# Ledger of designs, part 2: VHH binders against EARP-interacting protein 1 (eipr-1)

Target 1, 362 residues: EARP-interacting protein 1 (eipr-1), of Caenorhabditis elegans (q9u1q0)
Amino acid sequence: MSECLMFGMDCEARCMTSMTADEENICFLVGTNNIKNDKNQVNKLFMDPEASRLMSKTFRHPAGEVRAIAAHPTKSTILATCTADFSSLGGTHSITIWNIEEDKRTLETVSRLPTEQVMSCLEWEPNSMKCAAMTPFRPEIQLLNMENGPEIVQNLKIPLENEEDEMFSATWSPHHDGNMLGVTGGRTAWCIDCRTDNEYLKIRDAHIHRTISMDFNPNLQHVIATCGDDGYVRIWDTRSTSSALTSLHPHAHWVWSVRFHPVHDQLLLTGGSDASVVLSCAQSVSSEQQIEFRDDEEEEEDDDLVEKLQDGQLERIDEHEDSVYACAWSSADPWTFASLSYDGRMIVSNVSRKHKYALMQL

## First folded at step 7 (VHH; from p1 with Y101R)

Design p2
Fold by OpenDDE, look of step 11:
Structure p2 (fold): chain B 362 residues (1-362), chain A 122 residues (1-122)
Amino acid sequence: as target 1 above (362 residues)
Amino acid sequence: EVQLLESGGGLVQPGGSLRLSCAASGFTVSSYGMSWVRQAPGKGPEWVSGISGSGGSTYYADSVKGRFTISRDNSKNTLYLQMNSLRAEDTAVYYCAKGSRDDFLTGYFDYRGQGTLVTVSS
């Protein structure tokens, strides 16, 4: 059983992100979503390497509920949130860029963009100052330039299948030089080229029910994963989407998040409303599998029976007591990942030694 | 713009009754599951009651079952909570929320109002 460290926040939370700017320390940012506006905060969770314990620094979030959180790609002291403030009638919403004031334990507003509706997704493109923001109730994705404050520079229209359909997620592709965005809404997944606003990919009925999240394979440009209410993770070849390459069923209920391992693309991390986090293997459709097929044609000789990982569940974390809304791989350690449940419980876990070694031998 | 405005809260004696209202704008309440949630001082939020979009199903927390009644007036686009036999432990800020019980359990509410304070005291 992989060692899990747990931290319980005082408030409910639904959004988290890895601090990509800190490559040396295992750090995550969590935004709280409490019904009382004044209780909301951003927590910086980090691993104490010496004590093997999870530490937390709490920062007041004066703009109300954190509905989405994104870390600046290169500056560890900058973050952005989608905010919901219900202190006034009807509530006010914004995208706000913050500077972390560690000494004061506060977030200082750098810049703010008021929004008409609540945003539930905020994704910072890792190699630029672009963000994608999404509201469930609008069939569009807003692209923002964050360089001089949040500025909407483009509205991507999403052709939802039904008028009643909601948007669920936006995710940047690590490919295509920051110009490809994955989007889920209704039962459909899209890849949209932001340069042309063209639909690059459409997978209708990717899931039986809602398609909630998607991610891009970091190694294979034409591979994506989707997850949804049907409990499935499906991996697709974007070149042929008539059927999924493979389907995994890691959860008994809604899958809220799916994330490819940043290096070993045979591993997928998922969190769901069944309060579970699952590490799955999709070796059969990974870059590792493709390499083996190429090499087997030449080197007959060394029979070293490297026990290949099989498709399916490798590990399950059941220590959450509420729906898992988010999971993320550490930017500092590729064998560490975090998960967040609605009740504010954060769990930081490591890939088991067994599986790590199995992967490294491949 | 989606808005939820709660009203009807106030001070009431134990055993008394109140009727809360939630006026919705920007969407049709009959098209969605709606819920009442409450938060008492020093406590976390608690789901109280829900009504399905069709209005055909109503749900109640065990703590309020038999005492509270959720209803909806489609013509007014308003959600109601009739609270009878109020107890001290019912003291809380009551919020109207867009979402069903399941949404609450999963933490997926789209919108909620500012709330209305209900104080049950002798």
Scores: ipSAE 0.011, ipTM 0.351, lowest interface PAE 8.4, mean pLDDT 90
Fold by OpenDDE, look of step 9:
Structure p2 (fold): chain B 362 residues (1-362), chain A 122 residues (1-122)
Amino acid sequence: as target 1 above (362 residues)
Amino acid sequence: EVQLLESGGGLVQPGGSLRLSCAASGFTVSSYGMSWVRQAPGKGPEWVSGISGSGGSTYYADSVKGRFTISRDNSKNTLYLQMNSLRAEDTAVYYCAKGSRDDFLTGYFDYRGQGTLVTVSS
């Protein structure tokens, strides 16, 4: 049984991110989404290595609800949030960069960009000072330069199939030097080259219902995964998108998040509205495809039948009581991941020893 | 731009009636499940009523069943909530939202307008 540590926040939450700048400590940031403006906060959750306990540092978020949260790729004291403040009539929205004052337990505003609409996605490109921001209400992705404060540098138009379609996610490719963005909207997934604003890839009807999230295989440039309301995770070859390479059905309801393992691309982490987190294996389409060298006859019965990982569910976390909005792999420990449910419950889990060893032997 | 504008709220005596309206823009209400949600002071949001995208099905919370009626006018792209036999417990800000009851229950429910205040007081 994978050891799970749980932390319950006092407020509802929908967004989380791994602190990529901290390579030594398992750390996550969570933003709360509460209608009571004054109750909203950012929590830094971190593992105490000595006590095997999940610890938290809470910071007041004075700009209202946290609708999205992104950690600075290289600075552990900087974060950005998409904010929604409903203290005034009509509400105010922004993208805000914060400095974390750990000693004071406060977030200090570094810079702020007011936005007309609420942004629900904020993704910081790992190798640059660029962010992608998305609102469900516009078929556009805003690219921002974050170096001197959030500044819109480009608006990427997304050619949604229907005008009524909603945008759901934006994700940076780890490939293409930070110039490729994965986008989901309606039932469609796109890869867009930010330099040319050209559609590199379009997968229509990637799912029977809404396509909610996507991720890039970290090892294979031509492989992506999508998830959606149909409960499926589908893995695609971008070179031929007429059909999925494989389809997994890890959830009984909507799948809201899919994340490849950062190193072992046969592993996928998913969270869904069924209040479950699932670790799935897609070995058959991974970079570590065991070339079954059908070498000939010598069935040496060596007993140590290292159970080859098969495609499908490896592990399931059912300790959440509400819909899982987000999940992330730890940047500090590739065998640790976190999940967040709407009720503010965060669970930090480890890949089981069994599966870890199975993967290491491959 | 997707917008929802609620109206029709006000002060009413117990046993009275109100009709709430929600004018939608930027999308077609008949293409989506729509809901009314309310939030009372000091309480969390409560799903009140929903109508399916096809309009063929209507749903009500137990607390309002038999008293409230949800409807829509496709030509006006407007959602309505007829509230009868109002009670003090119905006092809340009422929001129109894009989405079904299931969307609300799962938390995948963010499309709300500014709301309209309904106060039931003797």
Scores: ipSAE 0.000, ipTM 0.273, lowest interface PAE 12.7, mean pLDDT 90
Fold by ESMFold2, look of step 11:
Structure p2 (fold): chain B 362 residues (1-362), chain A 122 residues (1-122)
Amino acid sequence: as target 1 above (362 residues)
Amino acid sequence: EVQLLESGGGLVQPGGSLRLSCAASGFTVSSYGMSWVRQAPGKGPEWVSGISGSGGSTYYADSVKGRFTISRDNSKNTLYLQMNSLRAEDTAVYYCAKGSRDDFLTGYFDYRGQGTLVTVSS
């Protein structure tokens, strides 16, 4: 039975990110979707180490709804949001960089880029001032330089198969020095080298109708995971995309988010519209499986051998009552993760001790 | 491009009924979550009702439950709001809004139309 902590915002929310600049403290940022513009906020959720409880600080978001949120990679007081302000007919939209004003409990504008349409994805490359933004309504990714405010520096066109298809997500690869972006839209996932405009690798028909999200294996540069509306999570070798390396079926409904564990790449965290969060194991296609031949080193057999984890579901968290739109591993503690459902419920959980110890013996 | 055109508003007595329409173009209404939002004079916008893209599940704000019914007609690509037992506090400009594809839409949308005015007064 896993131990989890719950926090309710009493307000709809769809976007969450970890505070990557804070490597010492478990901390997440969540943005709200309240149509009443003066009621929107960013919640900073963090752990109180003395009481082992989830705490929050609420910061007013004065630009309306938060449609996407990204943490500054090195400054824990700076964040960016994609905004939708409906104080006037037709609405206004932006990508805005904010400074957190702790005393005023509000966000103060640092810089702002107006946008024609609402952006629903904002992904800050963790080692640079590069950011990717997109709207579900146009088959393109806008690449931004964030150093002197949001500035569009490149548009990547995405060859969607049908005009009705939506764009869903963008994710930076950890393996290509901030130059490769994973993108999902329609039924397809793309890996795009941002330096070579329009050059891409695609995984066609990754899911039945919608390939909703993807993530890169942190240890194997050619391995990715995708998730979609069929309840599946599929793991792919980008060098041979005709079929998945393996398929997992953790959910009975749409899977909105898939994330590799940042170290133990056999672990995958998913959240879906069946109101569940699942921790899955893909041992068979992990980096431990890929390291099948030891070099010419002395081996010592230990009589305390234990069974390796098998592929499949390890843990299920069903404490949500609404679609789980986001999940994330903590940047401060590799065994802690969070999940967010649309009704504004946050759950912070730990990998169970049994599975944690089994993994550490690998 | 996506366009939303609201109609059907007007002056009605308390206890009366109106049906609002939202003609959509540039997308298929049955494929997306759709909402009705209203804004009373001098107040911020208020979510009223939503219908999910997949499954067609319907959702209502507490203030309108049992009085309002959201529906859509796929052959006309049109969203409707049937408003019964109208009250003075229902006076507002009513907007329809398009969301993304998901199981339901509650308070979330990416587009707004120009709106249609409903006035409930004797």
Scores: ipSAE 0.022, ipTM 0.493, lowest interface PAE 7.4, mean pLDDT 83

Design p2
Fold by ESMFold2, look of step 9:
Structure p2 (fold): chain B 362 residues (1-362), chain A 122 residues (1-122)
Amino acid sequence: as target 1 above (362 residues)
Amino acid sequence: EVQLLESGGGLVQPGGSLRLSCAASGFTVSSYGMSWVRQAPGKGPEWVSGISGSGGSTYYADSVKGRFTISRDNSKNTLYLQMNSLRAEDTAVYYCAKGSRDDFLTGYFDYRGQGTLVTVSS
């Protein structure tokens, strides 16, 4: 199996994102969850190209815990966090845009939007200054314009079926010009067109009790993946939601994150509370399978068929010792991914050469 | 919607005992990881004890282990902290804190109450 690189931060952490604006370096941002407000940090984690090891630069986060983190899509010196500060009753929480001060090893406030409750999701649309934020406590998504600081433009209400259901995640679709948001809450996944604020598509009962995360297939506009507390990952066609296209069971416990590979949509990256990270294949419902299936229907011989990966687990990383809350593909290298567990351990892994070459033959 | 109301604090002599209560409303206490956090004068907050939602497993900071006991009463939707063998360094405002439903996370919280003052002095 491929070798993994590890880095320990000596502080609890739950959120991670790739440094979207840096196309040349493998680089991730991680925010900490230290109860001592003045001890919180954002760590920039990067690969040392000469030593093949993880390195870090630590920047003070002076606004308490980092509950969500998003990288500016084009400026590598700008990031945003959802902040939580419980030093006063009810807390002092915000969505804050920061400038990275390399010399001072701190974050400088560019703009701040106070929030009434802790926000747990912050998703920057990759081609615009639009951002989505949410709290698990209210069935609402705040749409933000980040151009001149975080400014609420719209509030999308989510029709949760049960009053005590919680919201879990939001993810932008790559297929709708930044106008469609995928949202999970309770047992349900929604696809919401932000232009019409009351129009949505539901995938009900996607998981036993909690649909925790989702992602959009980068190549097939009607295909999404969901994950949940039953340890499953399910692939859906949004045009026919009565049953999943396929179901994979990579984890023995809650699955917190699911991400399609940004190019090879047969690959799915997941992390869960069983302390594992799994790279799975859903070849049968991928864009490559649909292309090859159509070609087979026009042919009578088998000599045009190419060997392909089969559905199921390809790789498993068991080097974490705590719940894995975040996984991300690198923005700089399509074969590199990272995972973060709550104890502050980050692992950077590569897709094995065996699987890389099988994919390149397609 | 979420409310946490702490009570049971007061002045106590070293070696004494107190029982803190946290009455919760707007959610079911047994469905979440719950914690007690304290803040002494001039110090930052310190996690004291936690109880998981799914299994009811209990966890304690080294400074209080063996002296404090966390528990809950589902019929009253209430979290408790029994504090025995109190010492001067236990003087602090004690807060009840609500965690997430993931049940695998202790010490993590997203809401806390007003707190109740515990003073240990001769």
Scores: ipSAE 0.252, ipTM 0.678, lowest interface PAE 4.5, mean pLDDT 85

## First folded at step 11 (VHH)

Design y1 (from p2 with T106K)
Fold by OpenDDE, look of step 12:
Structure y1 (fold): chain B 362 residues (1-362), chain A 122 residues (1-122)
Amino acid sequence: as target 1 above (362 residues)
Amino acid sequence: EVQLLESGGGLVQPGGSLRLSCAASGFTVSSYGMSWVRQAPGKGPEWVSGISGSGGSTYYADSVKGRFTISRDNSKNTLYLQMNSLRAEDTAVYYCAKGSRDDFLKGYFDYRGQGTLVTVSS
């Protein structure tokens, strides 16, 4: 049984990110989105290595609801949020960069960009000062330079299939030197080259219902995963998208998040509206599968039948009581992941020893 | 500037009725899905009802189905919630929001009002 640590926040929350700048400590940032504006906060959750406990540092978020949160790639004290402030009659929205003042337990505004509409996705490119921001209500992705404050430098037009279609996610490819963005909207997934604004890939009807999220395989440049309201996770070869390489059905309802393991691309983490988190295996379409085909030419007879992981569900976390909005792998420990449900419950879990060993033998 | 202003809340006895209004400005309500959401003391927000942009479809939470009716007056750019057979558990601050039920579930509401308090008590 995978050891799970739980922390309950006082407020509802929908967004979470791993603190990539901290490679030594398991640490996540969570933003709350309580309807009461003044109750919203950012929580830094971290594992105390000595106590094997999940600890939390809470910071007031004075800009209202946190609709999206992104950690600075290299600075552990810097974060950015998409904000919705309804303290006034008209409401205000922004992208704000904050400095974490740990001693004071406050967020200090570094810079702020007012936005006309609420942003629901904010993704910081890991190797630059570039962010992608998205609003559900506009068929565009905004690219921002965050170096001297959030500044829109490019608007990527997304050719949605229908006018009523909404945008759902933007995700940076770990490949292509920070120039490729995965985008989902309606039932469609795109890969867009930010340098040319050209559509590199379009997968129409990637899902029967809405395509909600996507991720890039960290090891295979031509492999992506999508998830959606049909409860499926589909893995695609970008070179041929007429059909998915494989389809998984890990959830009984909507799948809102899909994340490849950062190293072992056989593993996918998903969260959904069925209040479950699922660790799935897609060995058949992983980088390890390709390597095995190459190594089989050297028939060394040693029959040690390394039990290869099979495609499908490996683990399920059912301890959430509400919809799971976010999942993330730890940047500090590749065998640790976190999940966040609407009610503000955060669960930090480890890949089971069984599966860990199975993967390491592959 | 987009604004949503709720009104019509108050104290009512169990079994009573209230009609909430939401006056919208800065956008046309008939062009968007609209929702009522509520938050009871000590509880999280709950989606109550929604109307499609076309107005052709209305949706209700199971807890209010058959008792509440969502409507809109396009000429007044106003959203309404008729609440009948009110129960103590309906006590909450009610908010008007720009967005559908799906938007609520995904956390996509871009605008909402300040809310109006509905208290159902004997």
Scores: ipSAE 0.748, ipTM 0.896, lowest interface PAE 0.8, mean pLDDT 94
Fold by ESMFold2, fold request of step 19:
Structure y1 (fold): chain B 362 residues (1-362), chain A 122 residues (1-122)
Amino acid sequence: as target 1 above (362 residues)
Amino acid sequence: EVQLLESGGGLVQPGGSLRLSCAASGFTVSSYGMSWVRQAPGKGPEWVSGISGSGGSTYYADSVKGRFTISRDNSKNTLYLQMNSLRAEDTAVYYCAKGSRDDFLKGYFDYRGQGTLVTVSS
């Protein structure tokens, strides 16, 4: 039994982010992929706490399709998108910073950086004005300073093993003062120090053909998760990359997104092309497990009465009817998460009460 | 370098037929979702038809279903659009579009060709 709320758009959509700057309200941003350029939107989806309903505000996105979306870390009226407009040969594409115009229900350009190709990833470092952008078709990451508009300050070269390999994702590490980027491409995951583009750690062959996404454990600086086209999620210690710490198999098809819970790192949220969203537990390799061993304390009598979560699937959301390309935890409520499928269905879900109580006692 | 070269457009009377071709280079057509999109003068682009890479499944916009047929010839690395029962509203520049590897997403593409003009006029 799942507790979820749904919102449907009459338009395809692939990218979603939480409203990082709004820590008081459950809020997500979703961008559309309408081939008719003047019909694209950014939808601001939020919870009405009195009615327990999803509400939406629709803002016109005048620069074509939204291929990536990132929220400003401290200003809830500012966002950035990677835009795609194929009206002319070669296209007119950009990374654009927008101001939300509430009265006109549109986005007004603050600044714009034209790009040669469609950028498909845009990741704003949550504690700075640094941003990472990439296209799947070039083995590089563009590092941007967003302070005075998007400005390329560095290109990081990514050593893809095969000429036909594509880039898939980039994710900022929370443990390195905004200086480390996790990157996936081909079958490989990299951790790259942005202060030098020659220093990296790699996990080769993390998945059968494609390592699609990764995330950093919020509490353990050497632990990451990867996901890929084999339906697996693997958890790694970056100090010993020859084998995974553990492997979970939540999906029957490609896994497009993997996200640790921002506090309870035993929880992993995944979405895939099997139209499923899965909440998985990796208790055995979590920070809670390591704290238990470090204390060397005998279990208290009350601990024997608490049902511990076990590794594996905790919950599955089967309410999507198309590939799930984006999953995110809420910035405002640690027990709320969202998922987006390409057909434009957005689902906001809560960790079940049973699992929430088990986790709060850990 | 990915290249898409459309051909086969021209002037046709209502009710007539045309066959469009898209010669692809720099990638294997059967490995990608491929689409035909069109754009009439003064209007926005419209997705017309698509074919998946891995399964070969075909898809059509409601406005062309039953009249248009998408196909490919792997030996020639070529995508086709057979257009029958043409109407004045089919007048447009038709573009071949390359989508994602092994996946089909309606209206989602990364490369578009130069296009070929189809004019349907009495």
Scores: ipSAE 0.283, ipTM 0.684, lowest interface PAE 4.2, mean pLDDT 85
Fold by ESMFold2, fold request of step 19:
Structure y1 (fold): chain B 362 residues (1-362), chain A 122 residues (1-122)
Amino acid sequence: as target 1 above (362 residues)
Amino acid sequence: EVQLLESGGGLVQPGGSLRLSCAASGFTVSSYGMSWVRQAPGKGPEWVSGISGSGGSTYYADSVKGRFTISRDNSKNTLYLQMNSLRAEDTAVYYCAKGSRDDFLKGYFDYRGQGTLVTVSS
């Protein structure tokens, strides 16, 4: 397998994002969730271009815990966080837009929206100033306009099947011009057109008890992946939801994150509570369905050095020692990805050369 | 509506004991990890102890290991903290906290009660 680079924080962390606006440098943002408000920070993790090593800059987060983090789509000095401060009854929570102050190693407030509940999901639509925010405690998604500070412009109600169900995730579709959200809650995944408020497609009972996350295939408008507490990743055609197109079982415990590769939709990146990160292949349901292989050269070559992609596990990263809550592909290099475990360990990994070559031939 | 009602605080001499209770309602209590958090006057909050939803796993801050015992009675929806060998530095408001629906996560919670004051003084 490929070598990986490791960085350890001395603080619990659960949220991470790539710096979407920086397509030149491999860079990730990580936010901490320390109960002591003055100890919270955002770490900017980046590759040193000269030495090819993982570096970190720490910026104080003065509004308490970072429960979600989102990068501004076009400005690499702007980020947003969902903040939590429990020092008073009911808490003091917000969605806040920050400017990175490099010299002081702090974040300066650009704008803030107080929230009644801790928001645990913040997803900036990559081509607009729209954001989706969510709390597990209310069956709704808040749609925000971020242009002049966070402003609630719409609430999408999510028809959870049972009153005890919780919301888990929201993800923007790369299709439909930024108007469709994927949402998970209880055992169900939804695809919701934000313009209609009430229109949805749903995949009921996608996982045994919890459908924790989902993602959209970047090349196939009607294909999604889900993950859940049963250790499975399932791939669905939203036009025919009675059964999955395929099921993969990469984890022995809850799967917290599933991400398609942004170009090569055969690849799926997952992280789970078994402390592992898995790179899986779903070639058979991808935009480039498996082609028949045969040797059409004069001499049969030994292809043990060039692995041909088949469905299933390609690579496993076992260097984490705690639950992996977040995984992300780099915005700057298509073969780089990162993972974050709760103990504050971050690992930056590359798709191995063998698998990279197999994909480039496709 | 989630409700967490702490009780059992009071004035205690050093070396004494107290048992704190937290009556929980408004959610399926057995499905959630629970914690005790304390906040001394003029100080930031400190995580004290945690317990899994089943009660099978318990966790303690180093400052209280061997002196405090967390437990739960899921039939009564009640969380307990038995505090023995109390010291002056244990003086704080003690809060019951509801975690998310997963494995125990140190210091990660979404609701906190109103608290009960424990004062350890001669």
Scores: ipSAE 0.370, ipTM 0.738, lowest interface PAE 3.3, mean pLDDT 86

